Miniprotein binders against Protein PET54 (PET54). Designs and how they scored, part 1

Every score and structure here is a prediction.

Target 1, 293 residues: Protein PET54 (PET54), of Saccharomyces cerevisiae (p10834)
Amino acid sequence: MKASSKAIKLVLDHLKSTGRVLGSVESGNSATISEKTASVNKQQQLQEKKPSVLQYRSYNPYLVKEDFLSILPENLYKKRGQFTNELDFQLMKVRDPKYFQFKDQYYLFFNDYNSLTEYIKLTKHSRINKIRVKMTPLAQPLPTLLTKLQRYSKNLYNAFRSSEQYFEGLNEKVDVSGEFTTNQLRSILDSVEEIENKSVLVWNIPTKLRSHDILNYFWFYNIRSSFKIYWDDEMKRNLRFISFENSHDAYRFKRNYHGLLAKELLTLSEKGDAADYSLEMDDSKILIEHLSE
Positions, changes and structure headers below are counted from each chain's first letter, unless a header gives other numbers.
F, E and O are the ipSAE of ESMFold2-Fast, ESMFold2 and OpenDDE, as the mean of both directions, binder to target and target to binder. V2 is 0.75 times the mean of E and O plus 0.25 times the DockQ between their complexes.
[cut] marks letters that were taken out.
The coordinates of atoms that the task and the answers printed are left out; those that the model quotes come from them. Centres of patches stay.

## First folded at step 3 (miniprotein)

Design MA0 (from MB1 with L33E I47K)
Fold by ESMFold2-Fast, scan of step 3:
Structure MA0 (fold): chain B 293 residues (1-293), chain A 81 residues (1-81)
Amino acid sequence: as target 1 above (293 residues)
Amino acid sequence: SDEVTQLLKEAEDLIRKAIELADQGDYETAIREFNEALDLLDQARKKAEELGDPSLAEQIRDLMKEAEELIQRAEQMLKEK
């Protein structure tokens, strides 16, 4: 259909931009002086509401909530079932809103500022993977944080549905309106977590395998969407996004294919000139990141 | 333990081979390979139980359920041919 032709054009536009297809969500609108005064008062009120979020910088993408709980003092760790809700937080890996790659940062979302400060005090002398813990309160005001999270959530959801929706959704403005509340934040985080549980990023899938080939080759994994989300023609590196109906299918896919040589995936001798293949150029390993890991 | 590990490795290899066959449209052969993998998984489960490792036996039961799901999908694809 013509819809698929439009999707191809969007993919080409994405290639040409190579990293800057997302537009700014900030826009200058004309307003009267009285409207600007009301807007300023509203912005002052919003600036006063700071999110209770800790930022932890780490290039290790495999940290899970238990890693952050295990650094609490032994007494609290042993009794965490009794005190876990008082120091409870929601963990989030900070990902690029466009390519979904880990950005060397974790966010810990607390219900209130007192819980956040208590966590800092209790972990002041702790280490994660032999590195001394340095957690800092996030300086971003809540509206800025919500805008970033909404943009990531929107792009992730569109990718989960289809490549067409993903590419079409790039450069669309996010609509973060209404009251900026912890309920809105939790809703976004829950939605993100659900999709991340069902999605993987894959490096080094052979270039010859296109989206329909992936769907056909892995037909029994209940794949919803599969497409190249990033590629570097000079370095011959490709990053593919794959989403599944179930988190279990994503887990199985990573379990079965992570670390395999890319050429082993090219057992498809029926594709192209397999008899004339030289697989010596593709000895790279398939690297799979399950987004919720 | 080593015997269980070997059975699990052989079952995974059969599952990968069945995937390749399914990609070629050979769903009948793929179903046979998946069933062979199921047999190996069942053998591994029984040996894990004999060794007194109920945790491993339960993990193997989960893998068997996955293989059964793959067989059902292959059967569905075969019906559509």
Scores: ipSAE 0.000, ipTM 0.206, lowest interface PAE 14.5, mean pLDDT 71

Design MC0 (from MB1 with I19K M77E)
Fold by ESMFold2-Fast, scan of step 3:
Structure MC0 (fold): chain B 293 residues (1-293), chain A 81 residues (1-81)
Amino acid sequence: as target 1 above (293 residues)
Amino acid sequence: SDEVTQLLKEAEDLIRKAKELADQGDYETAIRLFNEALDLLDQARKIAEELGDPSLAEQIRDLMKEAEELIQRAEQELKEK
C-alpha cells in the first residue's frame, strides 16, 4: 500500500497543476457529439428507466468494483453471481473529458432508488483504506454528469482511433440532455471500459521523444497510438496518451516503466545524450496511469 | 503470471540494447542479444500456453517473429561488410 499511496500522491500533484483547465471543462452543457444524435438520445432517455447515482470521493484511482462489493456483508459478497443482482451497480471512475485524468471521485449507478438506499444502509459503518465510507446520493436531473460522460466517451474513442481524430473531434459541439437511461449508460460504460483497458496516461516522458521515438523504443508493446494530450512548457511537464492493441500490453507497460526516472530512458540512448544538457538535470519520474486500474 | 511479465521485461531490455548496438554498427553483439531476447520470449510463450492463455501465447509468437526479422536485417548488414 505505501508504494501505491506514494505513486498516487505524485500523480495527484501533477494533476493539480492543471486544476483550472480541468475545472473549465466541468461547466455547462458542452457536448462534442452531433446535434441530431443528442436529440435522438433525449427521446430515448425519456422512454427508458433512469438510474440512481451515488457519489464517492477518493483520491485513490485504483478502486475497482470489487472494493465496493467487499464492504458489503459476507453473505452477499461470497454469492455474488446469485445474490448481488438486486444491489448490483455499474461503477464509473470519473475522468476529465479532455485530458482523461482521474478527478478524485467515483459514481455508482443503481437500477433504482431502493437498491441505492439499501447499499448505503449496508455500508454505513464500513471503511475503505481505513477511512469511513461516506457516499452521497446525487440529485436529479444530472446534466453535468451526462454531458461529461458523453464528452469523455467521444473524446476517448477518438483518441483510441488517432491523434488527428482526437484533436479534430475537440472542435465538435453538441447539446446533451440532462437525463440518461440505464441501457444507454450500460452501453456507454461498456464501450469506455474496452478502450480504458487498452490505454494509459504517462507523465514526464522526455519532451525530445516524439511519437515515432516512442513507437521505436517500445516497439514490442504493440502500441496503437501515442501523442501528447497536455503539455506545459514553463513547468516542463507533459501528459501523453498511449493506446495498445490489447489490454495485456497496457498492463505490462505500466508495470515495467512506472516510477522509472525520465533520465534513465535517455541514458539508454547513446545518440541523444551528448546534445541535451538540460535533460541531464531532470530527476522527474515517469508516472503511468492505466485508465481501467 | 509474474514470471511471464518478468521474462517479457527482460526481453524488451535486451531488444532495446541490441537495437542501439545495431545502430552503432555492432551487428555481431546485436544479433547475440536479439537471440537472447528470442529465448526469453519463447520461455514466456511456453508458460502462457501452460497457463491456458492461447491469446497471450499468440501475441508472444508475433513478438518473436519481429525479433527474427531484426536478426535477419542485422545478418544482412554483416554480409554487406
Scores: ipSAE 0.000, ipTM 0.118, lowest interface PAE 21.0, mean pLDDT 70

Design S1 (from AB1c with K80E)
Fold by ESMFold2-Fast, scan of step 3:
Structure S1 (fold): chain B 293 residues (1-293), chain A 81 residues (1-81)
Amino acid sequence: as target 1 above (293 residues)
Amino acid sequence: SPEEAERIKRLLEEIAKKYGLEVEIYVEVTENGKEVWVLIEVEDGKIYVTAEADSPEEAIRKAVEKALEELRKELEKRLEE
């Protein structure tokens, strides 16, 4: 009663306070015509810069760099999964910046435009898993791509550190300053790759299982953070993000638990508590995606 | 508790309605009250709020504060667009 009353008043006072602040901010319009013109000219200049990136659309979330290398002529390979520097690229699965789910597309980052065009020419008649490949240069200018990747990178890093940092940082404006460069792109890609190697997404862990319960059930996997990142109340589903101290633990976790029924987790974890009883009633499969795969 | 979850949900829904925000709110509170989850479903996505503390009062307070901040951001977004 008293706690509820205090919470109600706090909520109402806080929203009224933010409403007044927003009104003050929104009522102010001080943009000049010359500043707007300069902004338009700057945007036009940035639009002229295009990254050396190929976009490949696919519903298959299991493609790896070797799949894209295997469609090249054999004489370009020195070893399986390797080829000359001129045609090398960095592969990235495109993920939702908020929920980290695969968005049915891949990016191939090339060192230069010539490498990109050569890859297109060499693969235009190729197939991946019997589907004809259609690779297109990314139409978006570098600043747009960098902003998108910075948002994803920031949210991923925050999730890797803790649930608190993730939720606190979610939807924060990405500050981009100066000229967008390929050095910034490389830095972002390297950071993303490192964290993706140490992180998984897990569907169908029972809703009643708390973050602390996850740590108890999987105590020997060196988990850094574990929290629900998506919740569908109607379907009684949730998506959990789990990060690990090292990539081997992430790999081991997926290998050991992917495809198991919730009841089978109890036999692998001998921890018994009240949450275990509800877990035994769940017959859904645990579905795990290692973010780097 | 289920009663506390329902109370938080109703409060947030009332506030959203007062400011004309089209949202659906779901709340889960653990039996001991030490963990609170709030889902704010908006037209173009979902926003998740979580709070954990050693006391139920502190967990609820943190969750409410975070949920309010998210509602403020949604209000700002809609006023800007």
Scores: ipSAE 0.000, ipTM 0.192, lowest interface PAE 17.3, mean pLDDT 71

Design T1 (from T3a2 with K83R)
Fold by ESMFold2-Fast, scan of step 3:
Structure T1 (fold): chain B 293 residues (1-293), chain A 83 residues (1-83)
Amino acid sequence: as target 1 above (293 residues)
Amino acid sequence: SQEKLDEILERAEKLRDEIEEALKLDPSNPEVEELWEELYKIFDEALRLAELDPDNEEAERILDEVMKLLEEAYELVRKLSER
């Protein structure tokens, strides 16, 4: 038999025998397999201690897990966003550890090497948004990968807590050289996912709005932390990090304000500010990235 | 051309061997990431050539062989890290 046809058959047969179903899909693509937590097979747990990673390079920052599932053959993926089988993976956007900006690459964390190789074989001739898929295994040794992820996780967690903790933490060294465990990796990935679900990056908020102005203006979004993470005085561009008490508020914030003209944001607030921006029309748009999307 | 396809395969084989040698010296060697990026660029070149002439069986064969070299390099990383 043909290699790809045989691989598809094997995965399809496993899908039929396990009957695993993705649970309810929450906004933000937080789909879960209801039965995965119940499994306690020793062989399966051992494989979970050594996750295999695929790297995908793309300038498109808006890809979600569903995009990577939809390129699998339809017989392994039900239309309408439902997917069940052992090829499950955790998706992560690779972000700059300091500014949290997308670095034009995605990581797919698989539970084992066999799942990774099957995914590669099944997607060999696939396209995402008409661009041919180029997925390669990540060559980084576990200690190197763990150190990079720990640095990102630490900085992200500090930003989630407060601007002061973020800036103080940037100069601290992350040391994981003494202990390299897959349990640490799983813990890091879970922590990152939780905080990314509650956080956004925002471009082009008017430069005169300070952190307390943002908290006051958006009082009903339960903002945890808000501060400028990057600014360019010459181009008058700024990038702001905002974290929320829950993921739903982050989602609502992006939905309501993404694409809004910066001037419109000011006109929806204090009457006293109207005089300051009446002379020039600020055509900059508020651009919001929900970190988990 | 056939000359370009032969060059791609030779470069890929060389890089796969360099990755193996680097990992034997140090399983945690960060230089391996740079070698992987070079191998990935070769894969990208092979993919581009296959797309320019989709009926070219030789281009598809070279793409498959480069992909196999990537899988072999990954298996080496896994085996050495499990020591």
Scores: ipSAE 0.000, ipTM 0.248, lowest interface PAE 15.4, mean pLDDT 70

Design T2 (from T3e2 with Q83E)
Fold by ESMFold2-Fast, scan of step 3:
Structure T2 (fold): chain B 293 residues (1-293), chain A 83 residues (1-83)
Amino acid sequence: as target 1 above (293 residues)
Amino acid sequence: SDEKLEEILEKVWELFDRIYEALKLDPSNPEAQKLLQELKDIADEARRLAELDPDNEEVRDLAELIEMLEEYAKLLEEELKRE
């Protein structure tokens, strides 16, 4: 083992875990619409209660709601990790709508604009992982945001149901006709959270293991759906989507298999002859991302 | 200034992504070398900012992060050239 080889594998594994290795990563060209243009569009929505959204950019995919609560001044002084519910927001990791990889971005959905501005004020001088927190209000009109979220939600739901429905659904247009309401947004977020709690992304499962082999080998995890969602032919890596009947099964699956060598997984299956993969010098690790974590 | 630090951070992350894509396409690509040099230049600037205010933890943390990314980018170049 050389330090340089170990270091580069760690970097590549980290980039793959965060979805940074994929060439189809969208450019950060989200046009910031002026407040005036956004307000005109929002007026056409008959002044319905408007969700206020903060955008936070970070390459750390492991941030949870507690991390955003812990930077509040009140929580910083509470011992034993107690949190306050005085600020109401829903946290969402921004994911690629097709491959579900983390896009280096979080959304915080507040019930009203006053809560959003208070959160910004309270966290202005706070840090997450030694980096100063910079959060910006999302300038997108509600219809534009809902369209993007509906696309992600639709693809995620189809993947949760089956590989067949996922691939068939990729070319369908998102139906954005009708109302653009705060209730519709909340419904989408709740549905997304439910499925994300029951789903994982897995890098580096050996290609010799097909979908039915995964279902049979891991039968006691109550797997609902399992299929390859992305292939990297240059790096000979693959990304698999696996969904479970229960969120706890997703948690246990990640706990038990994250960080195992891919060749070790083959040894445990009847398909597996570890010698086949040792000859290929396959020392890649199985990397598991629980979509809600 | 905070604004300048934020600008440096955003450019650093963008350069890291561009370096990886350039190296993936062609590890010997002159464009990749140019991007690596830009990352080094930003690291040097962040280090200068840290020297101007040695007690500023924010600037020091940023300089350390950029230096780490520069090191990782060089390791990526070396490894991908051997593939």
Scores: ipSAE 0.000, ipTM 0.169, lowest interface PAE 15.7, mean pLDDT 68

Design T3 (from T3s2 with K83R)
Fold by ESMFold2-Fast, scan of step 3:
Structure T3 (fold): chain B 293 residues (1-293), chain A 83 residues (1-83)
Amino acid sequence: as target 1 above (293 residues)
Amino acid sequence: SQEKLDEILERAEKLRDEIEEALKLDPSNPEVKKLAEELKKIADEARRLAELDPDNEEAEDILWEVLELLFEAYDLVEKLSER
């Protein structure tokens, strides 16, 4: 029916993937290339409208804003007022725009370039969890960054609303025409953070549990949307996206079910004897990532 | 056989597309439930073939693909008919 028809192959191609670790392809030269590119473009960027953004590459998906503050001299991150305001930033995990899996990098968004430069100076020889911090200014011009973030934001918002909106929206081009401003960037970041606070990614929910079974079993979590977003044929595992009406329910869901054996969900559901249909579920654990963590 | 597995997947894909098109026309269409039941029968057929040949990874892969199509159809029925 018109231009909005969804192709079955598109869904299957979207759900299936191979050769991934932490949702990203490993590259030996990734960090070095990013550092060199950012350094080369720094001088030119001073003369253009630029995003004040630092890029940090790390395979550790569990870093939070406090980790990036704690590497500053203690008197700066513990002090309220001028020093904190001058070095204030928003932290973002860089996620795949389709599957929402962590892509082994973080962005630190600063209010101005002077704050970014000062942060680099203060953290030049610092370590997070014994690993040397190597942060580089992002080489992308503002329009390119806005297009990338708006694509992620659009797909995340559509997934938050429904599986149908998500799959229909995947091939739509993002409209980023008009004035490119830092206010637009901040609006996108705030919108992304709001939805990430209300959303989780879940590995290893039994395939026999349909979307309506999940909604019925977890009715008291105020689930908005739940669907499979990624299928790993090599590992024979699926990744499910679940969104909630509020961030507290997302937090509770992760707290209560992370690490639970997948076979226990079949036993707890109304389809407890659906375990009879299971072909192999003995040792799989439910693994939950709260997107804002 | 491989030919039967490919045929099952093609039938499932076609039926899932028919379900989506029918829902877009009328989310309350009674035929949608009948189409979903037919897709479920295809999933049961794929499961039977996988059970008959446990060493055939291709049969297992087709079963999971058909199940994904079935679960997607159920999700579409619930979301479009309810809201």
Scores: ipSAE 0.000, ipTM 0.127, lowest interface PAE 18.9, mean pLDDT 70

## First folded at step 10 (miniprotein)

Design a0 (from N4 with K102R)
Fold by ESMFold2-Fast, scan of step 10:
Structure a0 (fold): chain B 293 residues (1-293), chain A 102 residues (1-102)
Amino acid sequence: as target 1 above (293 residues)
Amino acid sequence: SDEVRYLLERARFLLLYAKWLIRFAEYLADQGDYETAIELFNEALEILEKALDLLDQARKKAEELGDPSLAEKIRDLMKEAREKLEEAEELIQRAEQMLKER
């Protein structure tokens, strides 16, 4: 793993010295090589190519589907368990395809465009956490959206497998084969959700704890992959990706370690006490984001 | 351009970290741990000030390179960072008030 460790260091050094912008760059313009099929002016064909997606911008990363359902008028829905599928949607946090950090926006994927327009009408004057709701239909065509989501899905899956596959895969083009259908979109979203449920982002794990130290210390959490995805040397802050064999272990890990002092973790490590340690890390908190939360 | 990208990448990372500190501090305040919450909000203020400094450096370099579009995007990020700074300051005042009433 020496070669992959060197490759990781080079990638992170590059990001630090000439780096790509974090947290605000949407997926770059990648050319999709596809033959445009000749089409007649049939409304059904046009509807299938248009994504039924709403965009909601919010700095709050903890919004769940319940928050978007609770703003619907109570007189139309007696209990959430009795809520009908006609206004149902799949919620997705928009994440950076490279670093997986939340990008201050949500996507609501509806089964059809009529459901989307109905939801907009019903929520026109609503508030989420006291903030007035403004939902915007996503202007991106379906192939562009699919390419964007495929890039995120690919990088997330590679990180789930290993750090080596993640860094090797970062600059590879996404496979654009297929018809760019709504069914393909659903498949991507389901795959992403499965991995997000098994993965966390962790701020401020002490740099002295290497990947093998993490695996040894947390052996009973069934960790699949653990590596630093980014760090800032001057402020002594870092972001680590950790994936688990199951979602319950990801949940337990966040529950047990979120909010611990980083220095406290060092006192529990057999190797942490032997390493030099910066003052900026002394009072730092370990902050954990479960990607599906 | 490479230096501008480096400054922007650092600034965005620190801005994201500060947002995380604010959210965790809010959680702690909701649990009644106002002392720790105030400490974390103050750490977020320090991080946001550093992010603003990096953004200001990036903006000046973008202007020197004759890229007004990039400079405007950087100003949007600076506005976001200043809004978070103001939010953290307000949350500190609320937590301090709750401590007095405890």
Scores: ipSAE 0.338, ipTM 0.733, lowest interface PAE 3.6, mean pLDDT 76

Design a12Q (from N4 with R12Q)
Fold by ESMFold2-Fast, scan of step 10:
Structure a12Q (fold): chain B 293 residues (1-293), chain A 102 residues (1-102)
Amino acid sequence: as target 1 above (293 residues)
Amino acid sequence: SDEVRYLLERAQFLLLYAKWLIRFAEYLADQGDYETAIELFNEALEILEKALDLLDQARKKAEELGDPSLAEKIRDLMKEAREKLEEAEELIQRAEQMLKEK
């Protein structure tokens, strides 16, 4: 289950109480308790560490963690690929919390400021997609960024569950502070990535098609849910969220339909009266973004 | 104002769409599909012009209602939209030149 803001507070309270109890109690099964206490204290120290954030602006929505690791000096990268690295970071692809579209921005969360500074030094002259990288330490307050992440995470989870949960959740305020530990951040980002792997955004599916029509038309893609996030009648543009039972079906869906004309969509079906319907459709293209790309 | 909110939501939606079109068109141009890239950049120009019109309406309304903070936020969005318009125009010229050099 994806952790909500209330669940995060419960987890934090549990970790704090567990660490204090084990830290203050010495007796009994001492070897096991001592080892668990040391492990819990080390885990809490990692949990409570404040991340340092590096901001990278890019029009390319397809960058993954390996793209940022591959720009490190080759000898360093190859050797470090075998182990967890001091320069390790958590990658956040910044998406709009309501429309889920990429916002031309990445955040790299390092465990400390020294790791961030070293990464900048090692990548100063590197290139991603032939463009020289320019990275800057985060100017925005960390709580502001974490609030945006929580809002995005919550809305994405709700969309993955259902249209009803998504729309009901849009006006709810994030009810936790802006604080996250490094391990909680990793957990949230991993949960987000799992949903993103199974989800696409689709522009310009004919507006007359309702969610059940989409499920029936694309039955062989194992669609979980499908609904319009937004539509603009004047410009004849719409944005639909579609989630799948597995990431491979999301990938196949984008590959097969991205770039098709909207009017051509139904002509691929043997079941519909597509010719009559298509006379009322826009000539706009079906544009698909796989959220994990 | 409900009217300002409506105009802003429409403008932000269209601005995000235009930014996505520009990214996709630039990807296609990098793959050598200059003709399709030019079509998508031109669509982005049309969408950005509409977004700017909606933002300008929202800005004027926010100023009339005495909300200078909101008006400033809208001006920032207008600046972003104008920057994307200029970017798309430059990318169209580049793609057209590459197409002619084939």
Scores: ipSAE 0.323, ipTM 0.687, lowest interface PAE 3.7, mean pLDDT 75

Design a14F (from N4 with L14F)
Fold by ESMFold2-Fast, scan of step 10:
Structure a14F (fold): chain B 293 residues (1-293), chain A 102 residues (1-102)
Amino acid sequence: as target 1 above (293 residues)
Amino acid sequence: SDEVRYLLERARFFLLYAKWLIRFAEYLADQGDYETAIELFNEALEILEKALDLLDQARKKAEELGDPSLAEKIRDLMKEAREKLEEAEELIQRAEQMLKEK
């Protein structure tokens, strides 16, 4: 969870280092003509500046910053006190803005482009969890990246509030030319972090259970919202989004139910009306991801 | 086009689910529950085979519709699915070896 918030802050700090804040409005008509021309040129330079971001593609959704640090040469890393500052980075897991699923990619935010280039060189032949590392500089500019983060934030926030708001918001256009202020980015950062801590994705909750059934079965978890976000009728599998009033309940929910057989969920809930378990003809496991993982 | 989209959406759903099964099975194997891990890896293999079949159908349809760019993207997904299937097979053999030594 903290990784997404830190990544946004790192991007904001990067923009500040260029003498501008994303979405900053210049005071109207207070500058000289020469000053206004210089300001416009600076804004264009910032928009065209290459981001110091690496993209890493991986099917493993559980990679943490330590996995990316451990592939660096230990001897070189320890000998260079400045190495941590120069090649240090913020890790961000990329999630689908609509379904919130891991998108098989990570972003590594570096302090400058030279650090990014050096990290690539040092990790050229390294492996993470037995797979050879291939990292590429992100081609998209920072405003485009921030627009994608805003889209994710908006959809996540809508899902947290209700299934109705989520589905209503999906077809709204995202303004790709949109700019953010420091306050707006901070607000988004806080909202994303808070919601991810309070939300889980769950595979294999019985398809017969509707939102109100989930609320009733798990009344002791203070569930706020629950709905199917992704499903396949032929496979008879579904991915459900569940949000909680607090992060502790999300943590407890995963701890208590992750890995249980789907049929065991109904037994544990002791619903008054017994479910017909014969309608569930497989031993599918409940698979839970806490979004802050 | 909509038929290709349907097949591709289903194949991606199968691939995603198989990835979750493999991750969970790896976790169980690391915890010493090799028996359950092997069952889940085998389930993932079956689902990956189904994903490959759906991707192959989507590729053929994309080629018939004269969309070679889409067909190439589908081939990339098929390559990823085959690599994951091969990985899962290796993990099964390793877990079976560990189970015998237990």
Scores: ipSAE 0.253, ipTM 0.697, lowest interface PAE 4.3, mean pLDDT 73

Design a21F (from N4 with L21F)
Fold by ESMFold2-Fast, scan of step 10:
Structure a21F (fold): chain B 293 residues (1-293), chain A 102 residues (1-102)
Amino acid sequence: as target 1 above (293 residues)
Amino acid sequence: SDEVRYLLERARFLLLYAKWFIRFAEYLADQGDYETAIELFNEALEILEKALDLLDQARKKAEELGDPSLAEKIRDLMKEAREKLEEAEELIQRAEQMLKEK
């Protein structure tokens, strides 16, 4: 099969590229982390405002901050420096706190209400990817939003540590300390980003595969944790969380396996239930979301 | 209420699953693989129809339990699912047209 031949080639390519990247990426990451810690402390002394939040609904999970800046009138980009800070915001892709799935919405956190109102005014007739933009101020209180963000962060961290820690942590309450400020938000988003860069969600890995089967088959990807977050017995579908020691392995995993037929991932002879595997896997595509995308 | 919760949980995740199929099928269509794209769009339609069936069952149960507010929220989800069905059907027609063009 081309799939089998392709898998062998992907393994060889991965081993070669992993050896090249590991040292340089780890060194860079260490320096960057130290620098970010210093900048966060500096920012906290200068900015302690409560943010105003704008909600944007979109099926497109790949929007980045530049997509939201590019829809502003061209005139704002032609003036040197005058408007860049005034309309600045932090972007958050909204994910389910339990299952980590994209929830078809984004939050834009502005430093004050006037900036939010001005952004709405300037973009009310704009389009993102040819679709008319409709943005609304978030109705829910900031403490409620902070609680949701901290629950997502906690659950994601626990999943990154282990399946046991994740499931045990799901019923624990999250205590919010202090007021919701722009600096507290930035700290949460930065911590979440580190884990999201190292994590994927995978639909349709064969249901009978256990976590140890995944670790064994993908031994060369430096997997940290792997477990089913959701499964539907009637439809025979599942959603698995996989985290890696580094972001490059998460990226390469998605690149190499996204879109393959589930039956092409593994040899049926590796499991004792070949007939049952054949029936379940005939139509299934492996669908992968890298959480930082 | 446990039955309604079960139906809603399943329906919500089937909706998400269908969205993944649609996105992947669109990617394949953009790459010129219209035959596989049409196959995956049709799978998404089947998943969406199952989600709508689950939502309709949940709506009926919510109405029987005397929770019209919950029933209305379920109707909103049903509207979202129907909009996705319409989108997938349109994408199938486009892919079929491109396939005929050789």
Scores: ipSAE 0.012, ipTM 0.396, lowest interface PAE 8.4, mean pLDDT 73

